# Designs tried in a protein design chat: VH-VL binders against o60147. Part 105

Target 1, 175 residues: o60147
Amino acid sequence: MLEKNKYLYIFRHIQTNQVLLSQGNVLKKTALFQLPYPLQKPVAPNGMRPAKLRKDHWVPLLKVEFPNESMFQSVFMQLLNYRKYRSVQPLTSDLLKLPIPVRRRKIMRQEVPNTIADLADILNKEKFPENSVRLQLSDKSDSEYADWPPSVQIDSEEIKLSRGFREKTTVDEAR
Key: E = the ipSAE of ESMFold2; O = the ipSAE of OpenDDE; V2 = 0.75 times the mean of E and O plus 0.25 times the DockQ between their complexes.

## First folded at step 5 (VH-VL)

Design v8 (framework fv_patecibart; at its last look DockQ between E and O 0.77; V2 from the best seeds 0.63)
Fold by ESMFold2, look of step 5:
Formats: C-alpha cells, sequence, structure tokens
Structure v8 (fold): chain C 175 residues (1-175), chain A 122 residues (1-122), chain B 107 residues (1-107)
C-alpha cells in the first residue's frame, strides 16, 4: 500500500516569484504544468512556463501538515483552483496605467502574498479542529499576509533548507 | 477579532472642519496587505468612498473632494484620522471606517465600523 | 469614473423563492466587483468578493457570477434575515464606486 500524503509543500521562484505547489519535499518536473503556457496577460512577466525545471531557482516558501490525506487533497485542489481563477483575470485598469517596469515589479511581488492569502482563505472556510493544521514558513513574517483561523498553528521554527524540504525521521538515513 | 470604531463630533456647522478618528484592533497598519478607508452614506442614499490609506502610507482620495480631505494614520495608536474642510449641509451622512484587504492588485472592504452620523446644520 | 447600475431598485419576494440582483458596469471591470449586504440601521457586511468568491461565514444560499460588465448576486432560497439592501462595488480603478443599491423585502 502507498503512503497517504498529508503534507503540502510550496516553493517560490527566486527571480520571478512564481509559486509551485507540491505533494513532495522536492519538486518534480511535472510541477511546471501548474504555470500558464502560453502567456495569458500581455504585461505579466511570469506568465510563461519555463522549458526546464531548474531546481537551483526554486526555494522553500512554506510547508503545511494536515490531520489526514482527505483534508490535504481538499486544500491542495482548492489552491490550484484559486490560482486558475486568478490567472485568467485581466489586470486592473489602474495597474495598466502604470509604466511597464513599475507594473511588472508590482505583479512579481504579489504572487507570494496572494498564494499565502489563498491558503488562509481556504483554511478560514474549512471546519478543521483547533490547532490541527501545522504551518511552517521559511520567513515567519510572511504569515502577516493573511489572517489565520484557530485551526492553524504557526511553527516557531523556520524552514532552514535552501533546496527542498526535509525533516529528520526515526528511520535510517535515506543516503 | 478585527474591530473598527468611528469617533468624533455628530454636529458641525457649515464651513467648519470635521475631524473623525477610526480606532481599530485585531490588525496593524504596519503590516503588508491592509489599509483603512472612509466611506459615507447620506440618509437613504448609496455608499460613497472618500479616502483610504494603506500600510505603505499610500493615500488616495475621491477626486472631487481631494482639496477638502486629508487622511493620516498613527500606527502606534491603531488610529486613522480623516479631516474634511468646509463642511456643507449636503455632507450630512453616516461616516464609516472600514478595513481594506488587498489582493491581486485590488482590494475589498472586509470589516466595517458601526458608523457615526454627522449632521451639518446651523 | 465607473458607474455601477443595479437592477431592480426594489424587490418584494416570497420566502424561500429565488432572488436575483444585477449590477452593470459602465466599462469592463474584469471580476473586480464585490457585493455587500446592509440590513436596516446596520453597517454593510461583505458577502461576495471578486464576483463569485464567498466571504468567510456567508451562507451558501448566496452566490455571485459574471465578468466584464454584467454581474449577478443570487439568493437561492430567501430567508427572513435576508431582508436588506444589497450593493455592488468595484475596485478595477479609482475612484472606487458603489451601485445605487437594491432593497429586498420579505413577503
Amino acid sequence: as target 1 above (175 residues)
Amino acid sequence: QVTLKESGPTLVKPTQTLTLTCTFSGFSLSKYGVGVAWIRQPPGKALEWLAHIDWDDDKRYYPALKNRLTITKDTSKNQVVLTMTNMDPVDTATYYCARIRYYDSSGYFDYWGQGTLVTVSS
Amino acid sequence: EIVLTQSPDFQSVTPKEKVTITCRASQSIGSYIHWYQQKPDQYPKLLIKYASQSFSGVPSRFSGSGSGTDFTLTINSLEAEDAATYYCQQWDSLPLTFGQGTKVEIK
């Protein structure tokens, strides 16, 4: 029987601030299919799917432990749906009035806050038990992008790994 | 829990300056992604946005009222202050403050104060 | 300035019937529209954000739809506590504007 996953891993691109969701602590090449192809917005600098997964360009953003796989699957699917909804929206008229360099910088800077806000919005709508969802961030100040429900415990320890997510286990060393 | 409350005079005379204070709790304007707006509603009429200020101290005003409005914040007191000069009887309305949640280069008003009715008459 | 025109101005609706409120924008605003409920003598409360996304704690009978210039708020089965005035509001561009409101009564 296969392991029942209850962990969500989120990665950020170091240059474009694009975000990828993962069930595993290391990104798979197929994760790139979460990104639009071709560009959906004429001024969005991060609309293009990279041809290759460059693992040195993707760093940990956050990790979530759910009580069980069913809750994980529900939240994971909803996050993908929130991203899809956001990706098909036109830019606001006010954003389009900005000089292109300013506009691009604003768009790049909002993807991480938007994703964290999406996660919190989903968790605020779900009926999870108090303190049943464990959130760990690479930068704890990123928790300030949203209001969190009582179901969420924010881990005091930041993620320190620069290339993936790994936690020590009671089993033998993987290598 | 997020709360906001408006305070200030309920009666002013024409030409006077109105000063309203929004005192809030449960969030801070030092944090990314939030702001506070002032919105008014004349008796029996629709809502009208007046001004807002964000965490980055960016200030926006309704253009026709820009010369009469000033919005400021005091992050240490969790307060936002609106001043409106040269009050006129047509400015009689309930004045609300509301929290802005920013998202996707846009925003919405997710929490509102109870409002304060300001009457302008002599 | 973007004008939001709601229809109808007023509805009197039998309990448990469906209520439909429309909001038309004077120019395309994508999905950057929000819906608020204001009960008599109360402050407005957010119901729907970004055209179709329910705000936390909002009953499932409330839904929103539309994109571009035409938007709809639907109350699937009207309940007594839903008697209120409903406003649409856009944040596609400044100045931020509200619709004129739609008053819904029970009967």
Scores: ipSAE 0.654, ipTM 0.834, lowest interface PAE 1.2, mean pLDDT 87
Fold by OpenDDE, look of step 5:
Structure v8 (fold): chain C 175 residues (1-175), chain A 122 residues (1-122), chain B 107 residues (1-107)
Amino acid sequence: as target 1 above (175 residues)
Amino acid sequence: QVTLKESGPTLVKPTQTLTLTCTFSGFSLSKYGVGVAWIRQPPGKALEWLAHIDWDDDKRYYPALKNRLTITKDTSKNQVVLTMTNMDPVDTATYYCARIRYYDSSGYFDYWGQGTLVTVSS
Amino acid sequence: EIVLTQSPDFQSVTPKEKVTITCRASQSIGSYIHWYQQKPDQYPKLLIKYASQSFSGVPSRFSGSGSGTDFTLTINSLEAEDAATYYCQQWDSLPLTFGQGTKVEIK
C-alpha cells in the first residue's frame, strides 16, 4: 500500500476526454480540483469541473512507475503546471476562426495527446536513468503521441481495466 | 530515432515541375498529432514555409504559392511528396522536410531533414 | 500574414558574454512562437518551443521568454559552438512565418 506513492495513474473521462492525475490506482474526489472551472449546464467546455465524481465515467489512460516517490512528485507537479499553463493560454487565431461546436470538439480531442506529450517532455528533461521508469498504457498506440526518452520502458502489456475507475489488481481478483 | 531525408532532382529548368520526396522513419503519419512540412531557404536568406500535411490528410499551403504546390502522403511508405509547378530561378533554394508535432491547436518542427539544394537554371 | 521582426540582424559577441535576440510579432500570438538554431551549412534545429520551453538536449544556457508580441531568446554565456543564425517562428495562424534571422558570430 505504501508503494502506491511511486505510481502515477492518469485517468480519462469517457465522454469529455478530460484528464485527471492520480497518485495510485484509485481516483479520489479531490482529483476534480485539478479542473479549474465549475461545470455549468450540460455541454461543458474542456476543463470544466463536474459537480460529482462519477467513477464509472473515468478509465485509466496510463500508468507510470517511478523509482521512488521523489521522482513521482517531481513529475506530478510538473504535469500540473503544464496543464495549468495550457488552460490560461489564449487560443490560436486559427482556432478562433472556427465555429464554436467545431472548436470545442478539437479542444476536447487534444487533452489526452497533450497530456501524454507533456509527460514525455517532462521525462525527457529530467534525464532519469535508463529504463528506470515503467510506462503502461490502456491503449498501446497512445505511446505514439510522443517520443520517449531512454529512461522510459514501455510495457507491451496494456492496462487491465476494472468496470470502475481503476486498474484491476491482484487484490481485486482475490475479492 | 526520428529521421527525415529529402530526395529529388537538384537541377530543374525554368517552367518545369519539381517533385521532391521526403522519406522518414521513427514515426508514422497514421496517428494523431503528427505531420510533415516542407520549408525552403534561398541561399543566404531566411526560411519559408511552403506546405504541410497531417495524419488526417489535411493539407495546407502557402497562399501565394498555393496554385503551384501539391502535397501528398503515402503512409505505408512513410513518404511525403511535394510538387511545385512552373519553377523559376527565384525558386532556387535548399528544400527541407520537417516533422510536425501538433500541440494545443498549434505545432512545431522538431526534426528536420538535411535539406536538398534545388537550382533552377536554363 | 503575421510578420516576425527580429533584432538585431547581426551580433558579434565575445565568448562567455550574454546574447539577447528579440522577435516582435505584428499581432498578438500568445506563446505560439518557436526558436530554431541553424549553424552554417546545417539544417535548422528546434531550440525553444512555445516561447519558453527548451527542446530536448538543448543546453541550459539557452532560454526563451515573452508573450503576446514581444519575445526574447537569451544565451546567458555564449559558447563558440553557438555561432549560428537564429530564427523565430509563429504558429498562431496560417500561413506559418519565420523571422528574418539573427546571425551570431564569435569575436
Scores: ipSAE 0.527, ipTM 0.838, lowest interface PAE 1.1, mean pLDDT 90
ESMFold2 (binder alone), look of step 5: mean pLDDT 94; pTM 0.955

Design v9 (framework fv_patecibart; at its last look DockQ between E and O 0.59; V2 from the best seeds 0.67)
Fold by OpenDDE, look of step 5:
Structure v9 (fold): chain C 175 residues (1-175), chain A 122 residues (1-122), chain B 107 residues (1-107)
Amino acid sequence: as target 1 above (175 residues)
Amino acid sequence: QVTLKESGPTLVKPTQTLTLTCTFSGFSLSKYGVGVAWIRQPPGKALEWLAHIYWDDDKRYYPALKNRLTITKDTSKNQVVLTMTNMDPVDTATYYCARIRYYDSSGYFDYWGQGTLVTVSS
Amino acid sequence: EIVLTQSPDFQSVTPKEKVTITCRASQSIGSYIHWYQQKPDQYPKLLIKYASQSFSGVPSRFSGSGSGTDFTLTINSLEAEDAATYYCQQYDSLPLTFGQGTKVEIK
C-alpha cells in the first residue's frame, strides 16, 4: 500500500523563469515535457527545451498541500491545461508591436505570475473547504500575484527547499 | 477584500479641470500584475476606457483625449488620480475606477468602484 | 482602434429561456475579450474573462465562447436577476474598447 502524495511543488528556472510543476519535492526528468515545443509560443529564447534537467538551475517557487491526492490531481491537471492554453494563444497585438528582444523579456517575466494567477483561479473555482489548502511561498510577496479564496491558508513562513530538490519526505518515499 | 472608491467634484464648469481620486484597499500597486484604470460612461451610453496605470508606473491614455488626461499613482496611499483638463458638457458621465489584473500580456477589470457622476455645466 | 459590435442591441426574454449575445471584433483578437454585466444603477461586474473563463462567483448559467473575431455570451436559463446590460471588452491592443452593449430585459 503506497501513501498518496498530496503536495504540489512549483519550481522556477533561475535564468529563463520557466515554471515546472512537480508532484513531490524532487524534480523528475519527465517534468521537462511541460515546457512548450519549439513550434509553440516560446517562453525561453527560441522556445528551446533543455535536453537535460539541471536541477541546480531550478529554484522553488511555492509548495501547496492539498487535503488529498484527488484534489491535488485535479488542480495539477488544470494548471497544465491553463499553461497549454496560453501557449497556443496568439500574442497580443500590442506585444507584437514591440521589438523582439523586448517582447522576449516580457514573455519570460510572465510565466511565474501567470502560473500563480492560474493556481489562484483554479482554487477559486474549486471551492474547497475553508483553510483546507496550505500555500507556502519561497517569497511571500509572490502571493500578491493573485487573490486567494478562503480555502487557501497562506503560510507566514517561507519555504526552505533546495534547488531542484530536497530530502525526500515519508510521503515522497511512499510513492 | 478588494474595494475601490472614486472621489472628487460632482459638478464642474466648462473649461475647468476635473480631478478624481481613486482610493482602493485589498491590494497594492507595488506588485507585478496590478493596475488601475479609469472608465467613464455617459448617461444611457456605453463604457469608455480613458486611461490606466500599472504597478511599474506605465501609463496609457485614450489617444483622442491624451492631451487632456494625466494619471498618477501614490502607492503609499493606495490612490490613483486622474486629471482631465478643459472639461465640456460632453464629458458629463459616471466615472469609474477599476482594478486591472495583468495576465498573459493582457488584462481585465475584475473589481470596480461604485462610480461618481460628474456633471459639466455652466 | 478595435471596434466591437454587439448583437442584438436589445433583447426581451422570458425567464428560463436561453439568451445569446454576440460580439464581433473588427480584427482578430485571439481570446483577449471579456464580458461584463451592468445592472441598472450599478457598476459593471466581470462575468467572463478571456472569452470562456468564468470569473469567481459567477453562476454556471453564464458561459462564453469564441475566438478570433466572433464571440458569444450565453445565459442558458435566464433568471429575473439577469436583467442588465452586457458589454464585451477587448484587451488585445490599445486603446482598450468596449462593445456598445446589449440590454436584456425580462418579459
Scores: ipSAE 0.744, ipTM 0.893, lowest interface PAE 0.8, mean pLDDT 91
Fold by ESMFold2, look of step 5:
Structure v9 (fold): chain C 175 residues (1-175), chain A 122 residues (1-122), chain B 107 residues (1-107)
Amino acid sequence: as target 1 above (175 residues)
Amino acid sequence: QVTLKESGPTLVKPTQTLTLTCTFSGFSLSKYGVGVAWIRQPPGKALEWLAHIYWDDDKRYYPALKNRLTITKDTSKNQVVLTMTNMDPVDTATYYCARIRYYDSSGYFDYWGQGTLVTVSS
Amino acid sequence: EIVLTQSPDFQSVTPKEKVTITCRASQSIGSYIHWYQQKPDQYPKLLIKYASQSFSGVPSRFSGSGSGTDFTLTINSLEAEDAATYYCQQYDSLPLTFGQGTKVEIK
């Protein structure tokens, strides 16, 4: 018998706060393709794709268990689509008035909250049974980035870091 | 679950200061990405944004009214207060408080109070 | 300050017919526009955020489109309960501004 994957893992970069989505609890090098490559317009402060996956730079953010693989695949693809739409949209006029280093920091600080908000937005539109989607966070305060539907049960236990990883980053650092 | 309600006087005289309180429940202003805004609507006219305050105490005001407006919050009491000085009959409107959601460097108003009509007359 | 101009100001529409409401910005605002419904004697309710993203609980007959300066709210098949005034709102730059509104009535 073959069991299908129904788990989503999300990682964040310890320095840039970029986010990567994964089917497994270990990132594959192909996950880097989720990040935009440099655009031809130099004023776009979107994150660049690193040439190499540095596993010591990526720490767990959250894990989601879905009712079945079909729903995992749907949510996974929707999250990727949300990211793509954000990366190709023009920046706000007010953001463009800021010096480039300030602008970049402000955008980087939003990637974790934006991704968590995207996940909640997707789940709020879905009609899952109550408590059928289990969410586990590395820092439970990160659940504060969004309003969760009744279908989501937030696990009381935080994700414990593996040996050899850097400590998780707090919400205050992401701001 | 998310509820906001405006309270304060419904009749003020010209030149007086209006103080409105927004009391809310179902969310906290300690939560990243939320704030409370004040929007008014003169009778039969369009909506007008006045001010908002975010979870991190970041405050924004409509520029032409900036010298008349003050917005503050009390996170422990789930309250946001707007004061507007030197009221004029043109300020007669329904005043709403609303939750503003911050996302992708922009914001929208996802939940609103029922509004309170404030009349300014001699 | 960004001015949002809606069209038409008013329309009377037969039930089950399609309604389109436009919002034009005085400068490019990307997709940073949001739509609200205000029924008579009620507070406004969010319908669409970021030009095209439906808010939770909004009927599927409501959709939004556009980018840059021209935006559209569409009601696919008008229901009686959709009689309301509709507003667009931008947050591309401060101050936050609303359109003047479009009143939709049932014939």
Scores: ipSAE 0.644, ipTM 0.834, lowest interface PAE 1.4, mean pLDDT 86
ESMFold2 (binder alone), look of step 5: mean pLDDT 94; pTM 0.954

Design w1 (framework fv_lerdelimumab; at its last look DockQ between E and O 0.03; V2 from the best seeds 0.00; counts 0 for: pae E 15.5 > 2, placed apart)
Fold by ESMFold2, look of step 5:
Structure w1 (fold): chain C 175 residues (1-175), chain A 120 residues (1-120), chain B 109 residues (1-109)
Amino acid sequence: as target 1 above (175 residues)
Amino acid sequence: EVQLVESGGGVVQPGRSLRLSCAASGFTFSSYGMHWVRQAPGKGLEWVAVISYDGSNKYYADSVKGRFTISRDNSKNTLYLQMDSLRAEDTAVYYCAREPYRSSGFYDYWGQGTLVTVSS
Amino acid sequence: SSELTQDPAVSVALGQTVRITCQGDSLESYYASWYQQKPGQAPVLVIYGENNRPSGIPDRFSGSSSGNTASLTITGAQAEDEADYYCNSRDSSGNHLVVFGGGTKLTVL
């Protein structure tokens, strides 16, 4: 009754597996600035920041429901900071030995597990009430990238949307 | 209005130390990566060092590695360059520069520079 | 490791078009950015990304690239455009290094 739910939406690129975070159920063009290295030319797949947002190339990865705005804002800003922090870390010697295109692809392929692990780490630190945060995944096996705190209830139902976070039925949206 | 003001330059003998400061105003300093770029008299621009927005990561040009230390104090909106074991080759105008986007490698605002002269 | 090569000097007649080039292996992967520097002044960003102008930069300045070469074009050159021009980019090694070209002195005749 006193709860005003807020959602964090996380998207995955269908080809590169890069990740974008969103406060809304559709991506804004400015979300692309979360990706490092603006491209001279569009390079897809496996490129860095695309020149434009192709909304048909980004699919749901997961959705997090928070009981209020304060919890959402705390987690969302921390998650953005984890991504910024990782983007400035020195590359390992093994990674630096790779040709640039191979290196970039390997870095991009780590974005899904890294983002999921970051989210879990933040939620473990926040001491939220048990079962107060709902997590829904497009692929439930992705929950295996992290250990989740008691505050997280993992939804048994996967996200079934193919091109965004809008529900596939219109019944709930009409009510 | 974004401003960057360098200070701390001067004339010093080889082997001495100097500490440069860059005072930032007109923007949220703690959100931006910061660089030092230098220019020897009559020569081109040379990148010196970068520090991440929170100070956790630092990178240096090979010519200064081990002798220079970049740092920042986000509570004072100030970027620093500690220059030890100065050489004649370090004589230059030193600029601080703001990186508007992470890992973009370009600078939208520059200070006016401070001159460091290393001579006997 | 990675060097950006610019011609040291270029001349243009007042009102004419000039192109300043910047070459390097890193430019196949990263954008070049361009800076104007007048004597005794700090550099000023004039082009970033492929062809974006910061506020206050006249539309006679434009950028382009192909392969490992980036170009700054000034159409209708004015006396005030006489300056040194530098390109920069990230180093292709991926160590967060930044490289500058050697600079091009533009003389407006």
Scores: ipSAE 0.000, ipTM 0.483, lowest interface PAE 15.5, mean pLDDT 81
Fold by OpenDDE, look of step 5:
Structure w1 (fold): chain C 175 residues (1-175), chain A 120 residues (1-120), chain B 109 residues (1-109)
Amino acid sequence: as target 1 above (175 residues)
Amino acid sequence: EVQLVESGGGVVQPGRSLRLSCAASGFTFSSYGMHWVRQAPGKGLEWVAVISYDGSNKYYADSVKGRFTISRDNSKNTLYLQMDSLRAEDTAVYYCAREPYRSSGFYDYWGQGTLVTVSS
Amino acid sequence: SSELTQDPAVSVALGQTVRITCQGDSLESYYASWYQQKPGQAPVLVIYGENNRPSGIPDRFSGSSSGNTASLTITGAQAEDEADYYCNSRDSSGNHLVVFGGGTKLTVL
């Protein structure tokens, strides 16, 4: 297999905080298939899968650089699996007391911290080499959602928000 | 362009104090951990101290622990090294260096250094 | 504290390949980084992580690691590569401490 992009970009919806994973810094329309809800004509914030990708509604949450494509693919697939697992879990009593639209919104707003926690958990289990994974966050405070293993080095500089894609930084170009 | 400029070096007698400064520009100073590294004349590099991006964590080499204090003022984009109880063995060029990744232990940018000479 | 050991001096003929090695217990757990220093100048980062080169560093510079060792390799040494080379890594204590090797003086013949 030819080496492809070893960068994972995670995007969040600016209104619903839904999360999309991307192999590369530009969202593709196929990323919408990650959302577990039926296609709806209205664009989120209804908490449904939108009919079309509106790149301007998504901003980068974090960027992860892996040592190689194989590691990237492994983590990527595990993240999807974690998401799927959560989606089929029983709802708490507190959530069941809420109207369906409110419930959905509340669940979706947890996707950001859940995804970050998932990533940290996966990386802790993988036991990658020290400082072999580079993480850059749009908001450094988001790193507090989880304990990161020694394999992860967190970029000191936050990523610049760019809707629909993430441009390379000077630091990235230096690698 | 990233720039680090050290200042405050000079000749001082043993037992005296000196305060070094490192002026940073060309990047978001408050986002980066900063280090001091020194080099005695004709010798190798020696790590001195580190301070986290927000100043909440500080660590020192055993050779300077209890005598040196690292600090920073993010509002002024300046890193400091307060050196007390100076010894002859503290004679060195002192560099400030930027750590591009948290806890990475390496430096992508260095200042040109400032010379500290401790002599009677 | 941890120690990193380097040969104090090595030589290489112009156009030939040279490897500078760093050895220490810390390198079992942590990556090494390499710096080039010329007389009267500040150190310059040339290699970090597995094999990462900063912008501006020629591709003749490469990094590798094995066991408790890390190596900087210059493939096709140039006259301007004559300098002191230092490795560093995190200290084995893991408390954000850093340790440097003793440095290697590279002479290009």
Scores: ipSAE 0.023, ipTM 0.664, lowest interface PAE 5.8, mean pLDDT 87
ESMFold2 (binder alone), look of step 5: mean pLDDT 92; pTM 0.939

Design w10 (framework fv_lerdelimumab; at its last look DockQ between E and O 0.03; V2 from the best seeds 0.00; counts 0 for: pae E 9.9 > 2, placed apart)
Fold by ESMFold2, look of step 5:
Structure w10 (fold): chain C 175 residues (1-175), chain A 120 residues (1-120), chain B 109 residues (1-109)
Amino acid sequence: as target 1 above (175 residues)
Amino acid sequence: EVQLVESGGGVVQPGRSLRLSCAASGFTFSSYGMHWVRQAPGKGLEWVAVISRDGSNKYYADSVKGRFTISRDNSKNTLYLQMDSLRAEDTAVYYCAREPYDSSGFYDYWGQGTLVTVSS
Amino acid sequence: SSELTQDPAVSVALGQTVRITCQGDSLRSYYASWYQQKPGQAPVLVIYGENNRPSGIPDRFSGSSSGNTASLTITGAQAEDEADYYCNSRDSSGNHLVVFGGGTKLTVL
């Protein structure tokens, strides 16, 4: 269920660079369900879901503050749809030429730039007031993956969180 | 493009069993949590059960707990509801419904339903 | 009965504004979602979250919430809006349980 909230939190995996979207600064175990099951069977998984959520493996990528909860909810749902759509696309011939381990690494390396580009694409299509969406990054150079609309104000302060484990405070979702 | 088609409804006697199926197409079935929702004739909607997208988490309404089992086969794009020890009050149209993400608590697509009648 | 309460029926004159309400303790923490159901048809999602419309839902449909109450508003009601309307949300007893309101029959005069 969507919680009454106007903040989007995006995490990346420290090893694979896979991405998870969250309504809070603590990932819930069910966030792993955002990761795709293998696209092609019986091909070895190249975007396989980890068996459990290791909170010490997921670090902040970016945080977005929206003007209100409805705008957050709309963007959050659209981001999930973009990611699901991309996950079901057939592999390109260039990718299929690669050995499976190399192919997997190349696909996973695109998760961060693809997610940032998706966010910017959604925000460019929405009619948000100028400077009404505050974007904060862990690495400000990541903003270079996209062209941002006038509605986006990129915070001069990077996210202060270091690598580390965080406990969730809500026990309302189980795997 | 998204389609959900229920089947397996019919007339059965109390105490008997029935298995419902929901065939999914037009989307990646394994990426979505799925629900069963029922509606007795002339009555409102009643939530029945949910299964997470990989099948690892299942939850049931108190009215069906211990009698109904939700399951899925992601290789066949099919959701199931095994209904045991059926009672007259289980008479309803049964819908399958797609949850846009796990624990979202709302359904963006519904099937057209299959009628289950429990009567002597 | 459900923990979400709706009036069983409301009426609106063609072109006028109507509000359908849904009440329950869980709505203090969670938004309701709203579904339209026409006779012999499956429900259709019309509002989720505070005020989000899925693609294809006319802008005359809007949602709001305050305290333990959620509302669906139809501005400029059309004959085609005549239907049953249901809200749903989480019930008060558990993290993973879902509940529907009893439904409201909307008649367009």
Scores: ipSAE 0.006, ipTM 0.595, lowest interface PAE 9.9, mean pLDDT 82
Fold by OpenDDE, look of step 5:
Structure w10 (fold): chain C 175 residues (1-175), chain A 120 residues (1-120), chain B 109 residues (1-109)
Amino acid sequence: as target 1 above (175 residues)
Amino acid sequence: EVQLVESGGGVVQPGRSLRLSCAASGFTFSSYGMHWVRQAPGKGLEWVAVISRDGSNKYYADSVKGRFTISRDNSKNTLYLQMDSLRAEDTAVYYCAREPYDSSGFYDYWGQGTLVTVSS
Amino acid sequence: SSELTQDPAVSVALGQTVRITCQGDSLRSYYASWYQQKPGQAPVLVIYGENNRPSGIPDRFSGSSSGNTASLTITGAQAEDEADYYCNSRDSSGNHLVVFGGGTKLTVL
């Protein structure tokens, strides 16, 4: 019985490592709009937005519990802004030397660490009360991508969601 | 309340050096990139330099590259601009400005500025 | 570095609508931000991103973009809106470089 209004879930694509933000533990189809599309400004690379949401292609990255909905909304919007501003950055000379498909994959692979870093940065700037934000990671090692402010309490327990946005069962743990 | 207060401006002869400071308060200084922007008398705004939140990255306008050095002391909540080999064209009000989002390219808070006059 | 161009001066009658435009190649890739500056004062951010207003900025200020242009619109100009307005954006050369427009002096008649 989760209160969706104060929970941020971040998912990653198992192949591309693209990330989606979700208010709640189930991704909506509309979440795909977060991914670059050629008709958006700036011009996005082709093929970065899948036509359909395949639940089996997405796994949970992290879960954040905020004290209230207002704080959640603030952080959520800021994360989207960070992503957008990052998307307009010029390509480095190293990236330009790579074939386009390889370049795209390399850029997408950075979305996970960048998103985690963005989240930490936003939370550092917001300066929420100490231990008021609870962070739960699918992989605890992912917390090393950023320095977390005192407002964040990292949960010792890993996130309980599995592929397909369902709660882990004993069968899942055996896999 | 977010505050940025520039200091160190004054009248100086060409070829001399001057060091500006920007004292920050009301926010976590180390969490933000900081910029210097200047404005010559009666002219427009000109970007001068940027420093990342941890000071690891610095970039300069071509007009000041090799002469100016941006730095920061996060323990003192202070931004600096060391200006060497000053020229008459460096005469301007110098503002420190906060960049709220990394690589966003905009500033949500500005200081009131400090005047630097380079004249013989 | 990239350049942003603005009309040096525009006028608007009290209560009317005025649009200040910024043009440059960087605006094809980056969002513009707008600053209001009154004599003897520091610039104040009035619009950033697509169409975001900082707290304290009246809702008569709005932003838009098209192609290599960005525009600041004041719907229902007030006397206190008389000021210099500057656009800026990231420089297309990369890094954290920023470029400003030349500024537009707005006169309210």
Scores: ipSAE 0.017, ipTM 0.590, lowest interface PAE 7.4, mean pLDDT 86
ESMFold2 (binder alone), look of step 5: mean pLDDT 91; pTM 0.933

